# VHH binders against p49116, part 81

Target 1, 238 residues: p49116
Amino acid sequence: EGPLLSDTHVTFKLTMPSPMPEYLNVHYICESASRLLFLSMHWARSIPAFQALGQDCNTSLVRACWNELFTLGLAQCAQVMSLSTILAAIVNHLQNSIQEDKLSGDRIKQVMEHIWKLQEFCNSMAKLDIDGYEYAYLKAIVLFSPDHPGLTSTSQIEKFQEKAQMELQDYVQKTYSEDTYRLARILVRLPALRLMSSNITEELFFTGLIGNVSIDSIIPYILKMETAEYNGQITGAS
Key: E = the ipSAE of ESMFold2; O = the ipSAE of OpenDDE; V2 = 0.75 times the mean of E and O plus 0.25 times the DockQ between their complexes.

## First folded at step 5 (VHH)

Design u41 (framework vhh_brivekimig_d4; at its last look DockQ between E and O 0.58; V2 from the best seeds 0.00; counts 0 for: pae E 8.3 > 2)
Fold by OpenDDE, look of step 6:
Structure u41 (fold): chain B 238 residues (1-238), chain A 121 residues (1-121)
Amino acid sequence: as target 1 above (238 residues)
Amino acid sequence: EVQLVESGGGVVQPGGSLRLSCAASGFTFSSYAMSWVRQAPGKGPEWVSSISGSGGSELYADSVKGRFTISRDNSKNTLYLQMNSLRPEDTALYYCVKGGYLPWRDEFDISSQGTLVTVSS
């Protein structure tokens, strides 16, 4: 068996809607987030090991980890997305809801904490100056997590995760030989992803989904989408 | 030139069924995802369902999930929408649209005449 990832899996280029409006409305946020989601899933599909698990297992796996993948994508694409501006806009929209007393105090706290966690995570990744290879391997580690409930082929998934970890280790050792603890610093960030609620993420970024479709429902649709359609979706071609 | 022609609409009682068809021409049908969109009187267009070019992937609006089934026959360049358990709120002009589901898509390029579905007692 060859390596889990190749250089082709390192490229992760998000195309944002253009031009950016002065006011970031729900539509813009949802479109931006959706493009990232599509890109993330397309990336996963491009991994031979992912395909080897079979369609049912693939779907289950992505359903389990989409929030983590999405969050890593946010971190990786934070500059291109102007993530800070997007988050500020989200907060602003939430303020309206707060003023209208539509949310409980507890819910407000939860949502604000989630936004804070998200921002902190992205900031921490930026501080670490994570490169494209490291992101690719981190996404692979997150993707091939065997510890989600209801998964099949957990042994195989575990093997792929281990392979991703080993390749990351090798890469870091080779590329950052002077930084002995870089691998550890990078891996220590992964637990933060598990503390983030997928439901809140969905609410923050995907409230504007047409047809009131859940991310859970969209995942198999995206995963089964033809490559040409994928490209069209990612580039915003309708 | 892209041409889409919808058919199969009619008047049906609540709980009834209809099957819509869309004949497509002017493009390589199998290469494109297709969608159904509907527009009720006084309302904007609403996405109903989408299907991938190969037909291997389907998606439905929550409002029709479990009741509607989208399908296609690429050999006939035809898109279908099986509508079961119809409700009065399903009353609309139904349009066939070239293109798949976009999570943010609230505008549709509707160039066809549509087929009218009326659900009433």
Scores: ipSAE 0.705, ipTM 0.860, lowest interface PAE 0.7, mean pLDDT 93
Fold by ESMFold2, look of step 6:
Structure u41 (fold): chain B 238 residues (1-238), chain A 121 residues (1-121)
Amino acid sequence: as target 1 above (238 residues)
Amino acid sequence: EVQLVESGGGVVQPGGSLRLSCAASGFTFSSYAMSWVRQAPGKGPEWVSSISGSGGSELYADSVKGRFTISRDNSKNTLYLQMNSLRPEDTALYYCVKGGYLPWRDEFDISSQGTLVTVSS
């Protein structure tokens, strides 16, 4: 079978919309997030093990984990995205919205709590100095999760997850041999991803320009795109 | 040379139906997602619907969901839009476009003449 991931799966380079506006706006945030989403989906479907599971299983897996992959992408690309600046702009907008009586106070509290959890997650990953190989294997571990309801081929998915865990362990032990507990510190960050709400991620990053959009509803479409179409969506060059 | 030629437009009453066609040439049709975009008089372009290259997945703007159906016949290099329960606000020049568009992106590469749909009493 060979290694689960090749070196092409380790590179993960997000290209931001240009030019950057003087003041962040909803269009810039939505375009930036769209590029990250497409980069993440392109990454997932390029994995031979993922391809081997079949189209229905691919769709089910991505529907179950897209927010975790997206959140790992946010953490990995936080500096190039200026994520802290984007989140600050969103917080300011939400505070203005309560003043203008546009959102319920309970919803705003939920969204603010989510933003705080996202900031804490990204800060913890930066503090650990998670590298590109580690991110790639963490993404594979969340992608090949066998515990989601409705999955077929659960035994094969479990085997792929175990392979991702083993390869991460081998990489960390070889590369960070003086830090015996690095793998454990990395893995204990994964539960925080399950605290991230897909609904709130959509509200923060995807619903600013048009009506209700469900990422869940577009996943089959995204997964069936040709690679050239993906590249256009990732860079805005289509 | 990529060419897209729309047809099937016309004048219909509210509640009526039309089926638009788009003949495609100059590229491998089945390898590309396709989209319908419309432009009402005096307004900017609006995305309507997209379909994957294989035809296995479809997306619709909220304003047309449940009333319009996108489809394709890859053996004939033809894209279709079945438009039911037409409303006056559906009056527009309709274009087919090579490529898949997302509901929140509004940049469109329109290079064809389009087909006019008029919904009037």
Scores: ipSAE 0.013, ipTM 0.379, lowest interface PAE 8.3, mean pLDDT 83
Fold by ESMFold2-Fast, scan of step 5:
Structure u41 (fold): chain B 238 residues (1-238), chain A 121 residues (1-121)
Amino acid sequence: as target 1 above (238 residues)
Amino acid sequence: EVQLVESGGGVVQPGGSLRLSCAASGFTFSSYAMSWVRQAPGKGPEWVSSISGSGGSELYADSVKGRFTISRDNSKNTLYLQMNSLRPEDTALYYCVKGGYLPWRDEFDISSQGTLVTVSS
């Protein structure tokens, strides 16, 4: 029927925590990442098609794809986050952990490979100069992924994904009419998101969560809240 | 004016159980997430658990997950914390707080008296 996304779904404004410390620490990185994760969940919750799938399906979808949504958000907000500086601080922390024998060398290599993949992904998106509409549709394609294990309503999810792909195609062909291969260049970047481990992302960005809760626990907690309560919580209004 | 009154604390042996209550007044209780926060002697406040306004979603600190259960009765404007398998480390003054979990929330508006839980060493 109507479009999958409206102009309101293109707006994606990350508010960074303040003050920024002179030397980045685990708590600042965790708050920055948490704000991005909450913004991503708020964005998904605002989509009428997402709401139409029902609360249990919504929780299952976000649990399955939060890492992909989060990584797209990192790429989209890389400049406002000073992501390169955050990644440098994480690398410095990992180097200190090696020196103190707190982590195995094999684990450190695995984590460093993840950081390298993340940097390559963000650099590729920057080089393609992905705009806000394109990011919104890529996030929708990722969100409405019918191929995660254990999902119900997979036919309806697939239809929403196809609708996202069609609307992205329409947008790119009209906005970048002279760049015949742009859509293909954008879409071939998406499979890389599945190669990035959610467990490693959680270790890198969310180690400082209050109460040491898991992202897997936060997602259903937030998504099952009533709309007014959820909006109040993410704005931080006292 | 928001008023919160905690009760149900006491002295218990390790492995024992206690059920805490919080009587709320001065606001529309069912419209707000609620949390339990504890403060051990000489330490800052530690978030323990949160529950949504409807009671439909709950979240627990890793240190209490599987042992504590948060619940609420909106018809009585009362919040509960069922504490099982208590450990000496659970010894603290327990506070009821208006508001839910935020990953970056390290300060809480604690204006109530709290209820003391002492787990014998």
Scores: ipSAE 0.663, ipTM 0.845, lowest interface PAE 1.3, mean pLDDT 89
ESMFold2 (binder alone), look of step 6: mean pLDDT 82; pTM 0.825

Design u42 (framework vhh_brivekimig_d4)
Fold by ESMFold2-Fast, scan of step 5:
Structure u42 (fold): chain B 238 residues (1-238), chain A 121 residues (1-121)
Amino acid sequence: as target 1 above (238 residues)
Amino acid sequence: EVQLVESGGGVVQPGGSLRLSCAASGFTFSSYYMSWVRQAPGKGPEWVSSISGSGGSTLYADSVKGRFTISRDNSKNTLYLQMNSLRPEDTALYYCVKGGYLPWRDEFDISSQGTLVTVSS
């Protein structure tokens, strides 16, 4: 009972490493992406409905949707991250890899197409001027997806997704009352998230992970992280 | 004052096992993530494994996953690293450090002496 999300769940503030280097490197890109991933998973674990599903279900849900949450986070934080600059640096690296014959042309094409899809998604969200409440509910809709293989408690997950959809509808109708078709324009953006490869996202943003750790292993680690440990590392204000 | 004392290192053959211990004092041990970090001869520190305050969450570097097991006994303020199927490349000084894994963490607060692990035939 009660609303699915509170005002505390709408707040989504990414703290970037400072300063940004003159030439972007894998460490800066990885640190920036990792901070966003940590923030996204801490956001998810703070939702009472998510906690109510239990630890095993929580881990399964986030493992299934982390790429969708991460991509929504990239769009939401695109300005803070200077995402266009990061993507330009990745493209430059790929162009150099072609010149040095280190990657196949087919693989480079796949990665470039992924970057173009990501840019188009982020530009679409920016043009719609998606606000913090809308992003919070879109993240909740993808988090509470009942259709991933191997999930338990699918009926409860579906109820939370429907609740997220209803609360988004109520918010949009109230806040953007003159734009009758806004909700439809927002919701039709979501299917594109499932067309984006999590393996390519991991390759682009997370190759600089200290100790060579997979995202699949990091997920349960982050979800079980103590709040004080998380806050001390993300905010820097311990 | 934070005090960490590592022990359990030694010389073993490839494929052998060792159990490292770290005795902690000077802070509320059960409230902190703890990590093992190693430094091979001529190389910088490398993160190995982390464990949450409760022991409910663990993380391993891919190079040790499936071979090493991190654990803790909060009643004894002690951190452990069980190392199985040891390889020559595991040869290093092993340090216990306060704090968990962070993907951007390239500095470790190493204030202890460490324990030496040598894997040779």
Scores: ipSAE 0.456, ipTM 0.775, lowest interface PAE 2.7, mean pLDDT 88

Design u43 (framework vhh_brivekimig_d4)
Fold by ESMFold2-Fast, scan of step 5:
Structure u43 (fold): chain B 238 residues (1-238), chain A 121 residues (1-121)
Amino acid sequence: as target 1 above (238 residues)
Amino acid sequence: EVQLVESGGGVVQPGGSLRLSCAASGFTFSSYRMSWVRQAPGKGPEWVSSISGSGGSTLYADSVKGRFTISRDNSKNTLYLQMNSLRPEDTALYYCVKGGYLPWRDEFDISSQGTLVTVSS
């Protein structure tokens, strides 16, 4: 009966690595991205509905949707991350690779198209001025997606997704009562997340950290971490 | 100490098939994304394919899609590349690399000797 998300689930604060290097490098980019991924998974595991589904279902859901959660997190934290500067640095390296014939043109095209889609998504979210409540519910909608292959408990997942959609609608209608079409403008952005390749996201943001460990391998460990252990990983404290 | 040893290369005629293997040791193989990279004579390295630690996701260069299949056996710490419908332009020294392909990274950490694939009529 209670709401799917509480006010605590609206808070989403990314702490960036410091100091920022004079020149962006793979390590800084990957550590920044890893902190966002850890924050996103910690956010998900704090939701009572998510906990109620059980460990196996939790792992399957996050493995299926981490790219969508991560991309929403990039959009939400774009200013804190200086995301435009990070993407510009990646584009510069790709352009240098074209000039030196070090990489295949087809691969460069795939990655450039991915970066353009990511920039377009983040710019559209910024233009819509999506607030913290809206981001929380959009993340819940993608998290509780019942349509991923291999999932169990799909009826429970679908009910939680519908509850997220209902609560988002209620929030938007009450908060932005003057903007009749705001909810529609927000929801039509979501299909673009499914067009983003998780493999290309992983290669852009994650292969320079934790000894090139795959995201599939990391997810179960992050979800099982104690809160103190999670905080130690993010801050580098013992 | 990380060690990667490629094998399975050889001389084959156009349209033929080869299966490459990479024996990995010195690290928890199942925890790492793995890639195949090739280098043709007189050319720079070209990324071919990548596979996640679980084997659940794969990625291919457009030039090899539909012809090559990447796979892994985590119980044997071995990475594979099944190459079908081979073409003369597939002639190269093939390397397995620990980690994923980074499109903006200028260098591949190629510490192994590779395995030579020659496709000739």
Scores: ipSAE 0.000, ipTM 0.235, lowest interface PAE 12.1, mean pLDDT 83

Design u44 (framework vhh_brivekimig_d4)
Fold by ESMFold2-Fast, scan of step 5:
Structure u44 (fold): chain B 238 residues (1-238), chain A 121 residues (1-121)
Amino acid sequence: as target 1 above (238 residues)
Amino acid sequence: EVQLVESGGGVVQPGGSLRLSCAASGFTFSSYWMSWVRQAPGKGPEWVSSISGSGGSTLYADSVKGRFTISRDNSKNTLYLQMNSLRPEDTALYYCVKGGYLPWRDEFDISSQGTLVTVSS
């Protein structure tokens, strides 16, 4: 009946920590990534269809797809984050670690491959010039994935995913009417997100988390956070 | 201007109890998660506990679970930490912090003067 997403769900504005340090460090990277993760989770909880599934289902969905949402957010906010600069700093650290015999070659290879996949994904999205509406619907498609193990209400989740796909199709056909293959080019980007390791994402971006808490452990609490509590966290105003 | 003032610290023997208080002003206290953070001599800050704006949700570090209880009185704009079964390892300056257990800063945003807790054996 009504649309799955409203215009408010298209707005996705990341506020970076300020000032930027003279030298990039794990804490600055972690704070930047944490802000994006928080923004992504609050984006998801603001969707009426998502709320209708109930707390247990909401937690299960986000725990299963947070890495996909986070990666889409990295691509969408790559310019604001200066993501290429962050990734270059990580690569330099890894190269120095090889020379100092601090990490195994096999582990460094896995992490480097992850960074290359992430860069390729972000570059492909940039070349396609994915707009805010398209990003919102791609996030909805990955959020409402009925195929994760242990889910209840899978029929309702599948219905919401199909609704997201249909609304994306309608938007692309109306907005980019001359580009017959645009939707197909966009959708074939999505499977790559599931091949990216959430453990490696945690190591790259969330090593500085206070209390050594895992992303899985914090998700239920972030989803229950009140709007004023969320705003207090993202502004850092004391 | 956000202002936080801790009190209730002191010297206690192992196994003793203390209740810390934090008086908050300059913001809508009931709308924010609040946390207790401690800093032991020669160590970095360590998160201890957090409580949601309504008081409906609480979180504790593993080192204090079952011994410490965080609470708040929104009518008085006051945060509390009840500390039981104190250990020498609990010796630290204790700070209240505006915000939850996942702060957006490199370190905890410590805007208060703190209150010293010394557990001597």
Scores: ipSAE 0.012, ipTM 0.284, lowest interface PAE 9.1, mean pLDDT 83

Design u45 (framework vhh_brivekimig_d4; at its last look DockQ between E and O 0.04; V2 from the best seeds 0.00; counts 0 for: pae O 10.8 > 2, placed apart)
Fold by ESMFold2, look of step 6:
Structure u45 (fold): chain B 238 residues (1-238), chain A 121 residues (1-121)
Amino acid sequence: as target 1 above (238 residues)
Amino acid sequence: EVQLVESGGGVVQPGGSLRLSCAASGFTFSSYGMSWVRQAPGKGPEWVSSISGSGGSTLYADSVKGRFTISRDNSKNTLYLQMNSLRPEDTALYYCVKGGYLPWRDEFDISSQGTLVTVSS
């Protein structure tokens, strides 16, 4: 028993690559996005309830929700990442790809609609001034989603999700007691995450992955990465 | 002092097999992922495969999937690459490097001599 999350799960500190290049480029965007992805997977791995589900269930669960976790991470870290600047650079890259006849019109429309939905989501979260505790519980709610196809132990996953929802409700009620509708306003943002395409997120943020390895394929590798290796790659090792 | 020593290269005919080895010393081998990188004549380095520190997860470049198998023996501080169904385009100098797959990694710290694999009739 006990709370689903502790204060250690609220800390979510993204470290950006240094130095910032004079112009944002695809490599810098991919490195920045990859750091956020690793941080999100490390966050999920650290949760005792997640650990209790077992390795096969963990992999399936993260494969089902990685894009939602990543999108919440983008919103939470939007200022640190200068996300609006990154999205502008991506749009410029797409326009250059049209001039070089590398993309079809249907695909470009789909990608631009996705960028607009992402900007709208991040702006709505910023307007609500979502805090670190609220983000942690929202991430837990999307992580422990029992309605993804192919999951095992869905009854236990559902109980963990209900616990996350209850703890978010208690937190918001106590911390924002004068804002009667805050919980409802926050929860109404979650359906937008299901509209985000993981394939388009890969195209936007993970261009240049070696071997065109999909995020879905690398999740078991990331979840099993040794702590020393992960920390060395994030902070730099000699 | 990190030391990596590759072996097991040679000349084989197309369709043949080779097993490469990499003896590691100077660091806690099991705490780090490892990678194989190759460099064909006149070309830049190309990532081939990576394995996690525990050996529990592996990744492969699309060009070698289904033909190559990376493995490790943490008790012997040794990394392996089993190469089957070899093709002329696999001809290269093969290096092992400390560190696993990283999406942003464009350069490799190659300080070893490597082992030469030549696939020819």
Scores: ipSAE 0.418, ipTM 0.717, lowest interface PAE 2.9, mean pLDDT 86
Fold by OpenDDE, look of step 6:
Structure u45 (fold): chain B 238 residues (1-238), chain A 121 residues (1-121)
Amino acid sequence: as target 1 above (238 residues)
Amino acid sequence: EVQLVESGGGVVQPGGSLRLSCAASGFTFSSYGMSWVRQAPGKGPEWVSSISGSGGSTLYADSVKGRFTISRDNSKNTLYLQMNSLRPEDTALYYCVKGGYLPWRDEFDISSQGTLVTVSS
């Protein structure tokens, strides 16, 4: 069998809404996040191995790992997104919401810690100077995780994950031969993704959806979108 | 049965203000995001604004940003839209909609009669 990923899977270009407002509003943040989510899902869908799992299985898989994929996407697109500015804006909006909604101290702490973890993770990835190939393989490893509850075809998923791991190893060995421990340094960052709450991520970046729609519920819709429709949505959202 | 009843529409001069209200019943109001959608004569529905269930998060279309303010009183099961600096292009039927805004969707469950806003000199 051929490789799990090809050079076409390395490209991960996020287009931000234009123009960027002087002050980032909730709409801009939500739209930006939505574009990243779409891009991430579209990327997953473009992998032949992902398609081979079937619609039910691959939908379940994305439902299980969308937060991790999204977070990796944030890290990868941090400069293009001006992520630090977005996070600052989110904090400001959150402050207003906290004052108005009288959120508990525990909830405030939880949300702020989550923001910190996101920022820390993205900074750590930037410090490692992760390249596009490494991100692609890391996303594949995260995507093809067999240890999520309720998954079918776990044996096949595991095989795909192993393949992603092997390809990453080969790439790192070839590209960074002088850095013997680079692979280990990269892989050791993955556990941090599992500590992040999908619910909090959803609340922070998709505030317009709070109370009626969940990311979990829209994933099947996103995965069924045609490429042309996807592109049209991004362009139309101007 | 979900019921939404809009009110507060009327005729106003350019630069004027109106406040729309929407009385909601038939569901747990505070558990759902809400939206305002408008439809001008001869045009399709246009999203105007959305607010989260708790009221802590709000979104606005670029066309109304800085002029309109969405709010809600969950104790009264009521949604509001304060409209300032009204323009002729704001003329439309305004609908209260159950549900928040989705950037990738342009579909709304409009089941109410709406309230008419006319901005004219």
Scores: ipSAE 0.007, ipTM 0.255, lowest interface PAE 10.8, mean pLDDT 87
Fold by ESMFold2-Fast, scan of step 5:
Structure u45 (fold): chain B 238 residues (1-238), chain A 121 residues (1-121)
Amino acid sequence: as target 1 above (238 residues)
Amino acid sequence: EVQLVESGGGVVQPGGSLRLSCAASGFTFSSYGMSWVRQAPGKGPEWVSSISGSGGSTLYADSVKGRFTISRDNSKNTLYLQMNSLRPEDTALYYCVKGGYLPWRDEFDISSQGTLVTVSS
């Protein structure tokens, strides 16, 4: 009956590690990415509809879609993160690795293709000038995806996704009343998120995780983290 | 003030077991995640394991997964680390730390004495 998202769910503020080093390193990139991933999971945790699905379903949903949520977050926070600078540094490292024969040509090709897809996605979102409300609903549409293998409660998840789609449509039609095709242009961007490999995202952004912990292992831990631990140590948000 | 006191260390043969304890005081223990951190001779601190405030979720460094078990008793304000199948590379001073796992936390607020674990033949 009530709206799926409140005004508090539209707010998405990333606090970057400070200061930015003179030369980008794996640890700075990993901390920046980890802060964004934690902010994204905190955002999901705060949605009443998400909470209503229960912890097992919550874990399964986030494990299935974390890469899509993370990529939307990268696009939304691209300026705050200086994402173009981070990606340029990764590309330069890959070019040097080719010259020094440290990585296989096939692996370099896969990683470069991923970076190009990521740049294309972020550029398309920037050109569309996606606002905070639109990003919130796109993240909700991605989060409440009923079609991932192994999910339970798929009918309830589908209902929440449809609610997100309906509320996004209402918002866009009201706010951008003169642009009748804006919603279609936005939604056409979403399928590209599923073509990006979560394994390559993990390699690019999360190589510096302490303890060599996988994102799959971190997800259930973060979803059960006490709010007092999260506040003041990660993003300051609850 | 927050106080943490570790105990249970000792000398053990490879393949042996030890159970470490950490007595906590000065804060609401059940409201905070807790972690075990170790420091081997001549090396920096290494995160080992974390547990949520309720005990409902645990996380382990890849190097100890399947061998170590973290647990807590909130009624006694005590954190535990059960260490099985110990290896020479597990030799270190072991510290308990207030706070759960954070992916970027290479620096730990170690203010206690720790407990020494030595694995040798």
Scores: ipSAE 0.624, ipTM 0.833, lowest interface PAE 1.3, mean pLDDT 89
ESMFold2 (binder alone), look of step 6: mean pLDDT 83; pTM 0.836

Design u46 (framework vhh_brivekimig_d4)
Fold by ESMFold2-Fast, scan of step 5:
Structure u46 (fold): chain B 238 residues (1-238), chain A 121 residues (1-121)
Amino acid sequence: as target 1 above (238 residues)
Amino acid sequence: EVQLVESGGGVVQPGGSLRLSCAASGFTFSSYHMSWVRQAPGKGPEWVSSISGSGGSTLYADSVKGRFTISRDNSKNTLYLQMNSLRPEDTALYYCVKGGYLPWRDEFDISSQGTLVTVSS
């Protein structure tokens, strides 16, 4: 009937933890990442089409795509987070330890490759100057992915993804009418999201805050949070 | 539900030996790197040693290299730390941690009770 996303779904405002520490530490990074994850899931649950799929399908979709949503959120909020500074600090720390034993070397290499892929993705999005509407529709395209294993209602999910793609196309053609290839340039960025390991993302951004509980285990809890409880979480209020 | 249970600590003389064990459950043990972390009295947690999921690669903190040996038995879901030539400065609560050594990790997710090692003369 109406559009898949409203203007309220374009607004995506990350509230960072209190003053940035003098030296970046795991706790600050994990708290910042947690706020972004909560914001991303609250964004998804506010979409009427998403709600219409039902709780079990909602949980399955977000479990399958949280890393893609989170990575898009990192790119969108890169300036607010000073993400390049965070990643540079991690890389510098890893490089100073690179001469150690085989286990450390192999793991460091995997993590450095992941950081490089993340930096490349964020830089490509920044270079394209992706706007808030484009980010909202890209997030909707990855959210409504019908091709994840174990999904129910795949036909309805596919219809919502196609609607997201059509609305993005309409927006880009009207707003960037002189850039004939902009939509194609944006869409070819999306496959890179699936090449990034959710396990390495979890290790980089969520170790020390989530404890021994995995992200996929807390997703049902986050999706069931009431608006007041969610607002308390993302602002750091008691 | 991930559960880690340490054992094998005790009181020992300098130069003595102890073997610590960690019984793991609730996850595919062989698929994860594992670590030993210790917390000395009045100090923060200190990484001690890590072992790859297969057991093929090991890492040690400089303070324990040549004295401690990390090992695992994936058929028993058990992690071990053989401690030789113990020194008073090795006195600490020893914790088993799921995951390998991460150079950027300033905090350790210590959820288990640990096992106390006291080296006194």
Scores: ipSAE 0.000, ipTM 0.165, lowest interface PAE 12.0, mean pLDDT 81

